# VH-VL binders against q0atu2, part 33

Target 1, 119 residues: q0atu2
Amino acid sequence: MLDKKARIRTSREYRNVFEKGKRLSGRFLIIYYVENALDNNRFGFITNKKIGMAVIRNRIKRQLRAIVREYQGQVKNKHDIVLVARAGIGKSSFEGMEKDYIAIMKKAGLFARNANKID
Short names: E, the ipSAE of ESMFold2; O, the ipSAE of OpenDDE; V2, 0.75 times the mean of E and O plus 0.25 times the DockQ between their complexes.

## First folded at step 19 (VH-VL; framework fv_dusigitumab)

Design w2 (at its last look DockQ between E and O 0.62; V2 from the best seeds 0.00; counts 0 for: pae E 4.0 > 2)
Fold by ESMFold2, look of step 19:
Structure w2 (fold): chain C 119 residues (1-119), chain A 122 residues (1-122), chain B 111 residues (1-111)
Amino acid sequence: as target 1 above (119 residues)
Amino acid sequence: QVQLVQSGAEVKKPGASVKVSCKASGYTFTDYYINWVRQATGQGLEWMGWIDPYDSYTYYAQKFQGRVTMTRNTSISTAYMELSSLRSEDTAVYYCARDFEYLDSGYYMDVWGQGTTVTVSS
Amino acid sequence: QSVLTQPPSVSAAPGQKVTISCSGSSSNIGNNYVSWYQQLPGTAPKLLIYDNNKRPSGIPDRFSGSKSGTSATLGITGLQTGDEADYYCGTWDDSLSAGYVFGGGTKLTVL
């Protein structure tokens, strides 16, 4: 479960990311991201009515939160990041969403580089 | 700056099909949904469905399921709506309309095309 | 079968205030944001209000929107003859045949 301080919470915080941030599209996801003045990242998640009924939208949000938790250690700090689900996301698998997230975050330059270990 | 420009008026006979085009300009075409809405003379607005131009994913109003097809050509920033098995009650002005970007907000159509009159008569 | 109900017509004198109601149900107005569209004679609809009460750029503040329960209201103050138009509420409907729904429209006459 993402920590409370790592969540975008208010409408104003969301609007700031949409208005000031950069945007990248993927197959199932769109991300908006902007540098923040904090020492940590914050994540927001948007599912709209085009995706389907509330049960489906809640499932999608839960899956996206799980993906973000899995990779949060790789994300460069000081960013507000909003994940917007595309209408077709309900037809994807968890693995498909995960691959799309990884690809988008790499294109955005938001994954930190790690040194290789000696064999 | 942001515009949706539609194809010209059509006159069709019952049983035919019509295909209306909607060319977008002034914004990134694949970033926004395109809705289709019609209005018979002296009547209200009737939503027909939407297409995501990014991947061609569509959703049709139940009334039009089986008769409507929405497509697009991203190289010319153009969306299309085709309505088949036309009948006199399909006589209407057909609008394309862009709905707002993927913001966590309501569903609304912020930019509309000028409309395309389709007349179905024998 | 979802229905958004608007009065068919309203009228008022220049300079006065008018309100236009839009009544729905829990599956539409109750659960979803409401938008309002203005259609001047012979023209395409134009977005007037979104997210219940917000105005796009270029819409004067004499146009306002509100929502309570399953009903929404468009308010227009300082009526001008150029406000003569048809006004439609619109929202998403969550019912089994989910989709976007418009009200039947309200013709505003400025006498």
Scores: ipSAE 0.343, ipTM 0.809, lowest interface PAE 4.0, mean pLDDT 89
Fold by OpenDDE, look of step 19:
Structure w2 (fold): chain C 119 residues (1-119), chain A 122 residues (1-122), chain B 111 residues (1-111)
Amino acid sequence: as target 1 above (119 residues)
Amino acid sequence: QVQLVQSGAEVKKPGASVKVSCKASGYTFTDYYINWVRQATGQGLEWMGWIDPYDSYTYYAQKFQGRVTMTRNTSISTAYMELSSLRSEDTAVYYCARDFEYLDSGYYMDVWGQGTTVTVSS
Amino acid sequence: QSVLTQPPSVSAAPGQKVTISCSGSSSNIGNNYVSWYQQLPGTAPKLLIYDNNKRPSGIPDRFSGSKSGTSATLGITGLQTGDEADYYCGTWDDSLSAGYVFGGGTKLTVL
């Protein structure tokens, strides 16, 4: 699980990212990202009802947290990043989500181009 | 300025199909879902469905299942709604509307097209 | 026949306050945020209220929204002639899996 300090937790924090951050879309994810004044990154997750029932949304959220946790050491520091899941993610595989996450983070310049999975 | 501009009025016969276009501008087309809503003359708003312009994932209201097809052309930032097997009851103004989800629980339509009148008559 | 129930019409004189109710169920209003839309005669709907009680930019504070239980209310103070329009509530409906529903609409007449 992500450390508490690595999580966006308040509505105000989410609002700040949405209003001041940049937006970039992938196949399964939309990311909002903005620089913060901290010494660490913070992540937020949004799984709306378009994805499906609560069971599905919760599964997706767990999977996204797992992906973010795995790659958090490779993300450029001092950013607040919100992941918004697209409706189609409910039908995607974990590998598909991971691939999309890596691609979109690289495109955003938040990931090193040679970033690889941590085994 | 964010706006949706729809195609012109259509007149169709029963049994025919109609395809309405909705061109988006002022924002990244693939970042927001598009809803379609219709309104018969003197009646209320009726939600038809939504499409994700990025991958064309759709969800249709049950009433229109089998008759409605929502598509998009990302190169021209345009969404389409096609309704087949038209009936007189399909006579209405059809709207496209941008879907906005600011937070996890919020769902609303913040930008609307001007509407397209579709008349079905023999 | 609409999933959400609104009064067909309301009326008041300029300067007065009016309220428009929107009644639903646990699967829609009970579990989801309510939005309100204003439709002036001959025009497309316009977002008026979102997330129960929030106003988009450009919407005056004369317009307010609230939600309690399975019902929502739109309030309009300092009624103006330009407020004459149809008003629709809308929300997500969990029973539709991934669908949105509107109220039947309320015609507001300024006397």
Scores: ipSAE 0.774, ipTM 0.922, lowest interface PAE 0.6, mean pLDDT 93
ESMFold2 (binder alone), look of step 19: mean pLDDT 92; pTM 0.948

Design w3 (at its last look DockQ between E and O 0.72; V2 from the best seeds 0.00; counts 0 for: pae E 3.5 > 2)
Fold by OpenDDE, look of step 19:
Structure w3 (fold): chain C 119 residues (1-119), chain A 122 residues (1-122), chain B 111 residues (1-111)
Amino acid sequence: as target 1 above (119 residues)
Amino acid sequence: QVQLVQSGAEVKKPGASVKVSCKASGYTFTDYYINWVRQATGQGLEWMGWIDPYDSYTGYAQKFQGRVTMTRNTSISTAYMELSSLRSEDTAVYYCARDFEYLDSGYYMDVWGQGTTVTVSS
Amino acid sequence: QSVLTQPPSVSAAPGQKVTISCSGSSSNIGNDYVSWYQQLPGTAPKLLIYDNNKRPSGIPDRFSGSKSGTSATLGITGLQTGDEADYYCGTWDDSLSAGYVFGGGTKLTVL
């Protein structure tokens, strides 16, 4: 589980990211990202109802949190990042999600070019 | 200004198909889902389904499964709804509507087209 | 036949307050945010309330929404002649037949 300090938790915080941040779309994920005034990154997660039933959405959210947690040390500092799961993600594999996350984060310039999976 | 502009009225015979268009403007077309909702004369609103303009992923109401096809052309920011095997009961005004589902918010449609009247008669 | 139940009609005189109820179940209103739509005669629906009680820009504070349990309520104070319209509640239904669902609609008549 992500540290409390690493999570976007309030509606105001989410709104700030959506309003002031940049948007980038991947196959399964849309990311919104903006610089923050903190010393750490914060992540938010949105699972669209179109993904499927609550059980599916919750599974996806857990998987995304796991992915983010695994790679959080490789993300540029001082960013608020919201991950929005697209409808199609409900039928994707974990590996597919991870691949998409890495790709989109690299494209956004939030990952180092040689970001690798952390054991 | 964000708006959805739909194609003109259609008159079809039973068994035929109808394809209604919905052109979006004033925003990034691929950033929002498009819903289709119909309303028979003097009746209530009936949700038909949604499409993701980004990748054409769709979700249809069970009632219309196998008979409705939602598509999009991103180059012209236009969504399409095709309904086949038309019957008199399909006579209605059909609306496209932009879907908003961000933050910890609910599912709602914040922008609507002006509607397209589809009449099915022999 | 609608998944959400609304009274078919309500009426009041100008300046008065009216409420429109919307009842559902644990899979829809009980589980998600409720939206309200106003449909003036001969026009397309317009978003009136979202997320139970939030107003889009341009919607006067005479309109209010609330939700409790599996029911939602639309409130209109200072009723005006221009408020005469059909009002629909809606929400996502997270069931086997998942999808957006509307109430049957309520016709508001201003006397």
Scores: ipSAE 0.529, ipTM 0.875, lowest interface PAE 1.0, mean pLDDT 92
Fold by ESMFold2, look of step 19:
Parts: sequence; structure tokens; C-alpha cells
Structure w3 (fold): chain C 119 residues (1-119), chain A 122 residues (1-122), chain B 111 residues (1-111)
Amino acid sequence: as target 1 above (119 residues)
Amino acid sequence: QVQLVQSGAEVKKPGASVKVSCKASGYTFTDYYINWVRQATGQGLEWMGWIDPYDSYTGYAQKFQGRVTMTRNTSISTAYMELSSLRSEDTAVYYCARDFEYLDSGYYMDVWGQGTTVTVSS
Amino acid sequence: QSVLTQPPSVSAAPGQKVTISCSGSSSNIGNDYVSWYQQLPGTAPKLLIYDNNKRPSGIPDRFSGSKSGTSATLGITGLQTGDEADYYCGTWDDSLSAGYVFGGGTKLTVL
């Protein structure tokens, strides 16, 4: 589970990322990201009604949080990053979501160059 | 300007199919969902379903399951709705509309096409 | 017939205030944000209010929205003849046939 300081919490914080940030689309995810003025990253997660009922959406959020936590040591600091789940994400596997996350984060240039995984 | 421009009016016989096009401009077509909504003369709006133009994933309203097919061609930024086995009650104006739900907000359609009149008569 | 119930028509004089109700249930308005659409005669619907009470750019503040329990209300002050239109509420419904639903529509006449 991500630490409190690594979470985007307020509607204002989310809107700042959407309005000021860059956007990249993957197969199952859309990533919005912008530099922040902190010494750490913050992550947000959005699911919508097209995915399914609340139980399914909560499962997807849980899986995405696990993926982000696994790779957090490779992410360049000082970014607010919002992951938006596409409607088709419910058809994916955990491994499919993970592969998509890695690909889109590399494309965005958000992985630190030559950094090793720290956990 | 963000726009959705639809194909022209159609006249069809019962039992035929119709395919309505919706061309998007002024934004990245694959970044937003396209919904289809119809309106019979003198009646209200009826939601038919949506398509994700990025990967063609769809969700159809139960009433139209088995009769509707939503597709797209990303190279020309165009969504399509095809309704088969047409009946007189399918006479309506058909709208495409863009979905703005991505901001962890409600489900709403922020940009609408001008509508396409489909008339089913013998 | 409609999952969301609206009065079929309302009317008021220019300059006056009108409200349009939208009644639903816990599976829709009670759990989800409400939007409102304006349809001027002979035109496509246009988004008027989203997320219960927010206005898109270009919508004047004399249009307002609110939600309480399983009901939503559109308010229009300073009525103008150009406000004559059909008004629809809309929201997501999580019931058996999950999907987007519209109210039956309300014809506003400015007399």
C-alpha cells in the first residue's frame, strides 16, 4: 500500500494533474503526469462505471496500487502521476496490466535511467 | 474546435440495417469514449452504448444487445454505429456524444454530434 | 416508463425563476453524479450541468443544479425566451441493466 504522502488526495490535486500534465495512452491505462514541488512522487487511481460494479472497480484499484508499489523505486521523483483505467481493463490479467504500466512509464520517460529495482 | 460530425439522413425498409458515422476533430480521437444516443420523434433520449476508440472495447445497453454493433476507424477518427433488423420503432434521430468521465467525476456527455435521422418505412 | 422522472412541462414568464425536478432511486441519483442537458428546438442536446452542480465553460451562472437524496433539481433564474427548450437529467444506473439513463424530459415554455 502506498504511503500517505505518496497519494494524490484532493479533487484540486487531481485536477491540477489533468489540466497541467502530459497524457499518454496504453492498452489498459492512461497516465497523466506533471512535475510537483515535493521531494517525492504522488500517485492517483481512477476507475469508472464502464469497468463494472464497485467490487470490480475496487479490485482493479488494488491491483494497480500493487503494481505501482512494486516499481516505485524506478520512478523519477517529483511527479504527480494519475493512472486512469480504461473500460477494457477488466478483461486483462494482472501481468497484462503490469506490462502495460511498464511500457507506458518508459514511454513517458518516468523511469530513472539505469536504476535498479529497489524492492 | 472539438467537433463530432455525423453522416446524412437514411431511409430504410424494415429488416434492413443502417450504419451511421461520427467523425471527430479537434482532439485526440482515441483519448475519449464515444456514446450513441437516439431520440424518436417527440420522445426523450435513449442511451444505446459506448465504444472506446483506442481498442474497440464496447458496452451496449441491454435493450440493443444483439442488434447494435459499434466500431471505429482510428486512421480517419471516425466512430460507427450499426443497427440491424430495423423496425418502425427504430425511426429516430441518432446522436454520437463524447464522454468526459476520466476525471473521477460523473458520467456525462460533453460534446454531441448534430444527429442523423433514420427513417424506417416500407 | 422512464427510470428518472421529470415533469413533462413547466412554464414561467421572462425574468422569473423556474425549477425542474428529476426523481430517481438509490441505484442512480442516490449513488451517482447527475448531469443536465439542454435541447433547443431542432438541435442536438448540449451539456448544461455536470457533477450535480458544475457548469461547463460558457454556461451562465443563472443555471444551477443541486442534488438531495435520490432527487436532483435544475434551477434557471432570469428566464429568457431563448431558454425555451427540452431539459433532460442524466446519470448512471447500477441496477440490473446497468447503463446510462435519461429522464423523460421537461419542456420549458417562457410565456
Scores: ipSAE 0.394, ipTM 0.823, lowest interface PAE 3.5, mean pLDDT 89
ESMFold2 (binder alone), look of step 19: mean pLDDT 92; pTM 0.948

Design w4 (at its last look DockQ between E and O 0.50; V2 from the best seeds 0.00; counts 0 for: pae E 5.1 > 2, grease 19.3 > 18.9)
Fold by OpenDDE, look of step 19:
Formats: structure tokens, C-alpha cells, sequence
Structure w4 (fold): chain C 119 residues (1-119), chain A 122 residues (1-122), chain B 111 residues (1-111)
């Protein structure tokens, strides 16, 4: 579980990321990211009903939080990052989601090129 | 400026197919879903389905499954809706509309095309 | 016929307040955010309200939205002649036929 301070929680915080941040699309994820004035990163997660039933959407959110938590130490500091799950993610494997997350974060310059799965 | 521009009016015979185009501009085409909505003369709005322009993943209303095909060409930022086995009841104005999902978890369409009139008559 | 139920028409004089109701069920309005669309005669629909009560930029605060249970309401204060249009509510339906659903629409006449 991500710490409370590592999560975007308010509509105002989400709005700031969407309006002022940059956006990049991957196969299963769209990320919005903007620098913040904090000493830590904050993550937000958005899933919609296009993905499937509530049970599926909740599973996807849990999986995305797990992925973000695993790699949070490799993400450049002082960023607000919102992950928007695309409809097709509902049929994706966990490994597929992880691969897409790593790829898009690297493309955004939020990961180091040598970022790898924590052993 | 964000906008959707649709193709011109169509006149078709019963049993034929129609393909309407929707060209997007002013934003990254592959970052937003495209919805299709139709409206018969003097009637209300009817949702037909959505497409993810990135990977062409689709969701169709049950009423149109098997008869509607939504596609896209990313190189020209254009979405297409093809409706086959046309009937007189398919006579309507067809709209494409950009799907937005921001802040909270709401589903809404924030940008609409100007509409395409499709007339089906023998 | 429409999944969401709206009154077919409402009317009021300029400067007055009107409300348009939208009733659904636990699988749609009861389970998701409601949006409202304005359609002026001969034009494409325009987003008026999203996420129950939020206004897009350019929409005056005369327009308001609310949701309670399986029902939603659009409020228009200080009615103007230019408000004469059709208004549609919409939301996602999680029933067997999952998809976006609209109300039947309400014709607003400014007297």
C-alpha cells in the first residue's frame, strides 16, 4: 500500500496535474505528470467502467498500486503522476501492465534508463 | 482549438452500408476515446459505442453489435463509424464526440462533431 | 423507452428558475456520475454539466447540477431566451447492456 502522503487525493490536486502536466500514452496506460513543490512523489489512479465490472476495475487498481509501489524508489523525485488505465488493460496480464508502466515512465524521463525490477 | 470535423451527408438504400468519418485536431488523437451518438429526426440522443484510437479497442451498444464497426486512422487523426444492413430506422444525424475522464470518475463527452446526416430510403 | 427518464418539456419566463429532473436506477445514476448536455436548435449537443455538479469553462454559474440516490437535477436560474433548447442527462449504465445512456431529453421553452 502506498503511503497516504504518496497519493493524490483531492480534485484540486488532480486538476492541477491534468491542466499543467505533460501527458504520454502507452498501450495500457496514459500518464499525466507535473513537478510538485514537495519532497516526495504523489500518485493518482483512474479507472473507468470501459475496463469492465467493478471487480475487474478494483483488481486493476490494486495491481497498478502494486507496480507503482515496487518501482517508486526509481522514480525521479518531486512529481505528481496520474495513471489513467486504458480500456484494454482489463485483459492484460500483470507482467504486461508492468512492462507498459516501465516503458512509458522511461519515455517520460521519470525513470533512469537502467531502471529494472527490484530483486 | 480542439475540434472534431465530420464527413458530409449520405444517402443510402436499404441493405447498404455507410461509413462516416470524424477528423480530430487541436489535441493528441490517441489520448482520448471517441464516442458515436446518433439522433433520429425529432428524437433523442442514442449512444452507439466508443473506440480507443490508440489500439482500436471498442465497446458497442448491444443494439448495434454485429452491425456497427468503429475504426481509426492515427496518421490522419480520423475515426470512422460504419453501419451495415441499413434500414429506414437508421435515418438520423450521427455525431462523434470526444470522451473525457478527468478528476473524478465521471464519463462524459466534452467535444462534439458537427454531425453527419444519413438518410436511408428506397 | 429511454433508460433515464426526463420530463418531455418545461417552460418559464425570463429571469425565473427552472429545474429538470432525471430519474434512473441503481445500475446507472445510482452507480456513476451524471452529465448534462444542451442542444440548441439545429446544432450539436454541448456539454453543460459533468460529474454531477461541475461546469466546464465557459458555462455560467446560472447552470447547476445535483444528484441524490438514483435521480439527478439540472437547475437553471435567471432564465434567458438563449436557454431555449433541449437538455439531456447521461451516465454510464452497468447493467447487462453496459454502456452510456441518455435521458429522453427535455425541451425548455422560454415564454
Amino acid sequence: as target 1 above (119 residues)
Amino acid sequence: QVQLVQSGAEVKKPGASVKVSCKASGYTFTDYYINWVRQATGQGLEWMGWIDPYDSYTGYAQKFQGRVTMTRNTSISTAYMELSSLRSEDTAVYYCARDSYYLDSGYYMDVWGQGTTVTVSS
Amino acid sequence: QSVLTQPPSVSAAPGQKVTISCSGSSSNIGNDYVSWYQQLPGTAPKLLIYDNNKRPSGIPDRFSGSKSGTSATLGITGLQTGDEADYYCGTWDDSLSAGYVFGGGTKLTVL
Scores: ipSAE 0.621, ipTM 0.894, lowest interface PAE 0.8, mean pLDDT 92
Fold by ESMFold2, look of step 19:
Structure w4 (fold): chain C 119 residues (1-119), chain A 122 residues (1-122), chain B 111 residues (1-111)
Amino acid sequence: as target 1 above (119 residues)
Amino acid sequence: QVQLVQSGAEVKKPGASVKVSCKASGYTFTDYYINWVRQATGQGLEWMGWIDPYDSYTGYAQKFQGRVTMTRNTSISTAYMELSSLRSEDTAVYYCARDSYYLDSGYYMDVWGQGTTVTVSS
Amino acid sequence: QSVLTQPPSVSAAPGQKVTISCSGSSSNIGNDYVSWYQQLPGTAPKLLIYDNNKRPSGIPDRFSGSKSGTSATLGITGLQTGDEADYYCGTWDDSLSAGYVFGGGTKLTVL
C-alpha cells in the first residue's frame, strides 16, 4: 500500500532515525521520527519476536501499514518515521492500534492542522 | 550511570514464595524491557522471562509458567519477580537484566543487577 | 544439555589466543544475532559482545565475535589472568516454545 519512495529500506536509514530522531511511546507503539531532506515522508516498521510467531508478526505489520496509509495524507512532510511494535501489540484490535497511532502522532506534532482527534 | 540494584538474599522453605526486587536508575525505566535470569550453584544461566515496564506485558519461559509472576511499579522504577511453590532446585542466584528494544539488532542484556541469592531448604 | 552447545572448558597461557564456540540451530543462531557474556567469579554476567561482533563501550578489542551459519565464535587474544571467567553465548530461539537461550558456559583458565 505504501509507495516505494515512502518506505525506509536500508539499515543505514533506520539507524539514522534511531540515533538522530525523537521518540514517543504509546500503549502499543513506540514512534521514532526525524526530519529528512526529501520532499516526502518515509515510514518503517519493526516487529519484535516477543510479539509472537512470524504469522502474528506479519499480521501486525500489515495492519500497521494499513493504518499509516489511511492517515498518510495528514502527516506533515519531510519526516522519516519508524513504528516499533511493543510486545503486547499482538493482542490489540485494529482499532486499538489505530487509536494509539493517532494519539502518538498528535503528541509528536506530526499531523497537519485539522487532524481528527480520537476520543 | 545506568544501574539495576536488587534486594538482599532470601532463605525460604519448600512451598513458600519469594519476591525479588530490581530498582533501576540512570535511564527511563519504561523505555527498556527487564529480563529475569537465574543461576544455580555451579550451573549455567537460565532465562525466566521478561516484562515491559511500560504496560506490564510479560512473556515467561515455559518451565516457569504458572509459578512466576513479573510485575513493576513505575513510580519507583522497580521491577519484581515472584516465584511460588519453591523447591530445593530453585536455590540459585536470581538476576534482573535490561534488554534493548531495537529490533534490527539482536536480543541482548546490556545491564545486569548484582544478583539475589535465594536458598530453599528445610 | 543446553540448546546452544559450548565446550565446558578451554585453557591457554598468558598472551596467547583462544576461541570459544557456540553451536545452535536454524531456529536460533541461524536467524538471530548472538551475544556473549563474561562472568567473573562471584559476579554478575557482563555483556561482552552483541549483534554477533559488536563490543559495548569499555570492552577491549582483543575480544571479538563472529557468526557463520548456525555457529558463533568468541575470540580472545592477548590472554590475561583477569580473563579467567565463565563465558556464555546467548540468543533468541524462535522454536515452538520461543524464548531466550544461553549456552551451557565455557570456563576459561589462563595457565
Scores: ipSAE 0.200, ipTM 0.771, lowest interface PAE 5.1, mean pLDDT 88
ESMFold2 (binder alone), look of step 19: mean pLDDT 93; pTM 0.953

Design w5 (at its last look DockQ between E and O 0.70; V2 from the best seeds 0.00; counts 0 for: pae E 7.1 > 2)
Fold by ESMFold2, look of step 19:
Structure w5 (fold): chain C 119 residues (1-119), chain A 122 residues (1-122), chain B 111 residues (1-111)
Amino acid sequence: as target 1 above (119 residues)
Amino acid sequence: QVQLVQSGAEVKKPGASVKVSCKASGYTFTDYYINWVRQATGQGLEWMGWIDPYDSYTGYAQKFQGRVTMTRNTSISTAYMELSSLRSEDTAVYYCARDFYYLDSGYGMDVWGQGTTVTVSS
Amino acid sequence: QSVLTQPPSVSAAPGQKVTISCSGSSSNIGNNYVYWYQQLPGTAPKLLIYDNNKRPSGIPDRFSGSKSGTSATLGITGLQTGDEADYYCGTWDDSLSAGYVFGGGTKLTVL
């Protein structure tokens, strides 16, 4: 579960990221991101109905939220970040989604310079 | 500027096939689904299906199952729709339209091609 | 024989207001966002309203949308002769043959 202040919730917030942000594509995900004026990151998740039935989409959203929660301490601060699930994600494992997320976040430069250090 | 530019008008005989192209520019082609929608003369819009250009995943409307094939060539940012076993009632304008999913809806067609007229006559 | 029901035509004088209704069901309008498209004569459709009530850049605020239950409404105020067009509602349908569905279209005539 992400902290409630770390969630993108409104259509306006999502629109801002899509229209003003940068985007990068991975195997299972597209990441859109833009700097915000807050002291924290916010995350949004899109799993449209083209991916599958509601139970499948809800499972994918839960898995993506878990992945983001696990790595959120490594993410550069002050960004709004939207994860958009691709159609092929329904065939991915949790591990496959996790690898894709890590790869695309590194490509975007969204992990902090020392984000890979272990506590 | 985001654009979808379609191939030119086609005249076909019943039983033939037609393949319409849709070239995308001004955005990352593989980031958005492409829908195909047709409109018979004086009639409304009819959704035919979509393709995810990233991996060629398709969904077809029930009416067109078995007759329609949607493909793409990512190297030239082009989507294709092929309709086989043409009948006179397939005479229509065929549109491609970019689907967007960034607003939690996943169901908007924000940019449309100019349309391709396909005429099927004996 | 459209899944979504629209009146086939509406008309009004320049400067007046019209509304165009769109009726569906719980599997489409009830559960999903509604979009409106304007099709000027001889042209491709153009997105007019998205997410029930929002306007893309370049669409003037005299165009409005709303949704209640399984019905949606497009409102147009300050009618101009250039508004003469066909108007379509559209949405996703969650039923067994899932996919996009459209209304039959409404021809707006500006006298």
Scores: ipSAE 0.028, ipTM 0.686, lowest interface PAE 7.1, mean pLDDT 86
Fold by OpenDDE, look of step 19:
Structure w5 (fold): chain C 119 residues (1-119), chain A 122 residues (1-122), chain B 111 residues (1-111)
Amino acid sequence: as target 1 above (119 residues)
Amino acid sequence: QVQLVQSGAEVKKPGASVKVSCKASGYTFTDYYINWVRQATGQGLEWMGWIDPYDSYTGYAQKFQGRVTMTRNTSISTAYMELSSLRSEDTAVYYCARDFYYLDSGYGMDVWGQGTTVTVSS
Amino acid sequence: QSVLTQPPSVSAAPGQKVTISCSGSSSNIGNNYVYWYQQLPGTAPKLLIYDNNKRPSGIPDRFSGSKSGTSATLGITGLQTGDEADYYCGTWDDSLSAGYVFGGGTKLTVL
C-alpha cells in the first residue's frame, strides 16, 4: 500500500487539485495534476459508480494503487496527482490499465520516457 | 465559455427515429460524460442515459434500452442521441448535459444544452 | 412516478425563507450525493447545489442544501421574485437499473 504521506486524503486537498491542476485524458484514466509544496508526491483515486458494483470499483482501486506504487519512484517530484477511472475501466485488463497509466503520465511530462517497472 | 449547443426542433411520425445533436465547446469534449435528459410538457425531468465521449462507453436507463443509441463524433466535439420507434409519449424537450466531476461525485450535471423539442404526431 | 419525492409546490412572500424536501431511499439518497437544479420558466435546468450542500460559482449563499439519512432539503432565504422556478433534486440510484434519478420537481411561487 502507498504510504499515507503519499496519499491525498482530504476534500480540501482534492479540491485544490481539481481547481488549480491540469487535466489529461487516457482511455481508462483521467489524471489531474498540480505542483505541491512538499518533498513528495501524493496520489488520489476516484472510482465512480458508472464503473460498476462496489466489488468492481474496489478491485479497480486496488489495481490502480498497485500500478502507482510500482512506478512511484519514476514520477517527477512535488506533485499532487488524482487518478479518475473512466467507466470502461471495469472491463479492462490490468496490463491495459498499466499501459494507459504509463502513456498518460508520459504525455503529462510526469513520467520519464524510458520508464520501466521497478521491482 | 463552456457551453452545449443542440440541434433544432424535430417533428416526427410514430414509428420513426429522431437523432438530436449536442455540440460542446469551451472545454475538452472527451474529458466529461454527456447525459441525456428529457422533459415532457409540464412534466418533470427524466434521465435517459450517459456516454463517455472518449470511447463511446454508454449506460442507458432501463426504460430506453433497445430504443436509444448514444454516440459521439470527437472530431467535431458533438454527441448524438437517437431514439427509435417513436411514440406520442416521446414528445418532449430533450437536453444534453455535461457530467459534473468532484471528488467521488459524478452524478450531477453542471452544463446544459438549450434543449431540443421533439414532437411525435400522426 | 418519480423515484424521489418532492412537494408539488411551495410559496412564500419576498424576503421569507422556504424549504423544499426530497425523500428517497437507501439505494439513492442514502448512499449518494444529492444535487439540486433550478429551472426558470422556459429555460434549461441549472445546477444549484452539488454534493449535498455545496454551491457552484455564481450561486448566492441564500441557497443551501442539506442531507440526512434518505432525505435532502433545499433552503432558500431572502426569497426574491427571480427565485420563482421549478426545483428538482437528483442523485444516483444503486438499484439493479443503476442510473441517475430525479425528483418530481417543486414549483416555487413568490407571492
Scores: ipSAE 0.757, ipTM 0.917, lowest interface PAE 0.6, mean pLDDT 93
ESMFold2 (binder alone), look of step 19: mean pLDDT 91; pTM 0.935

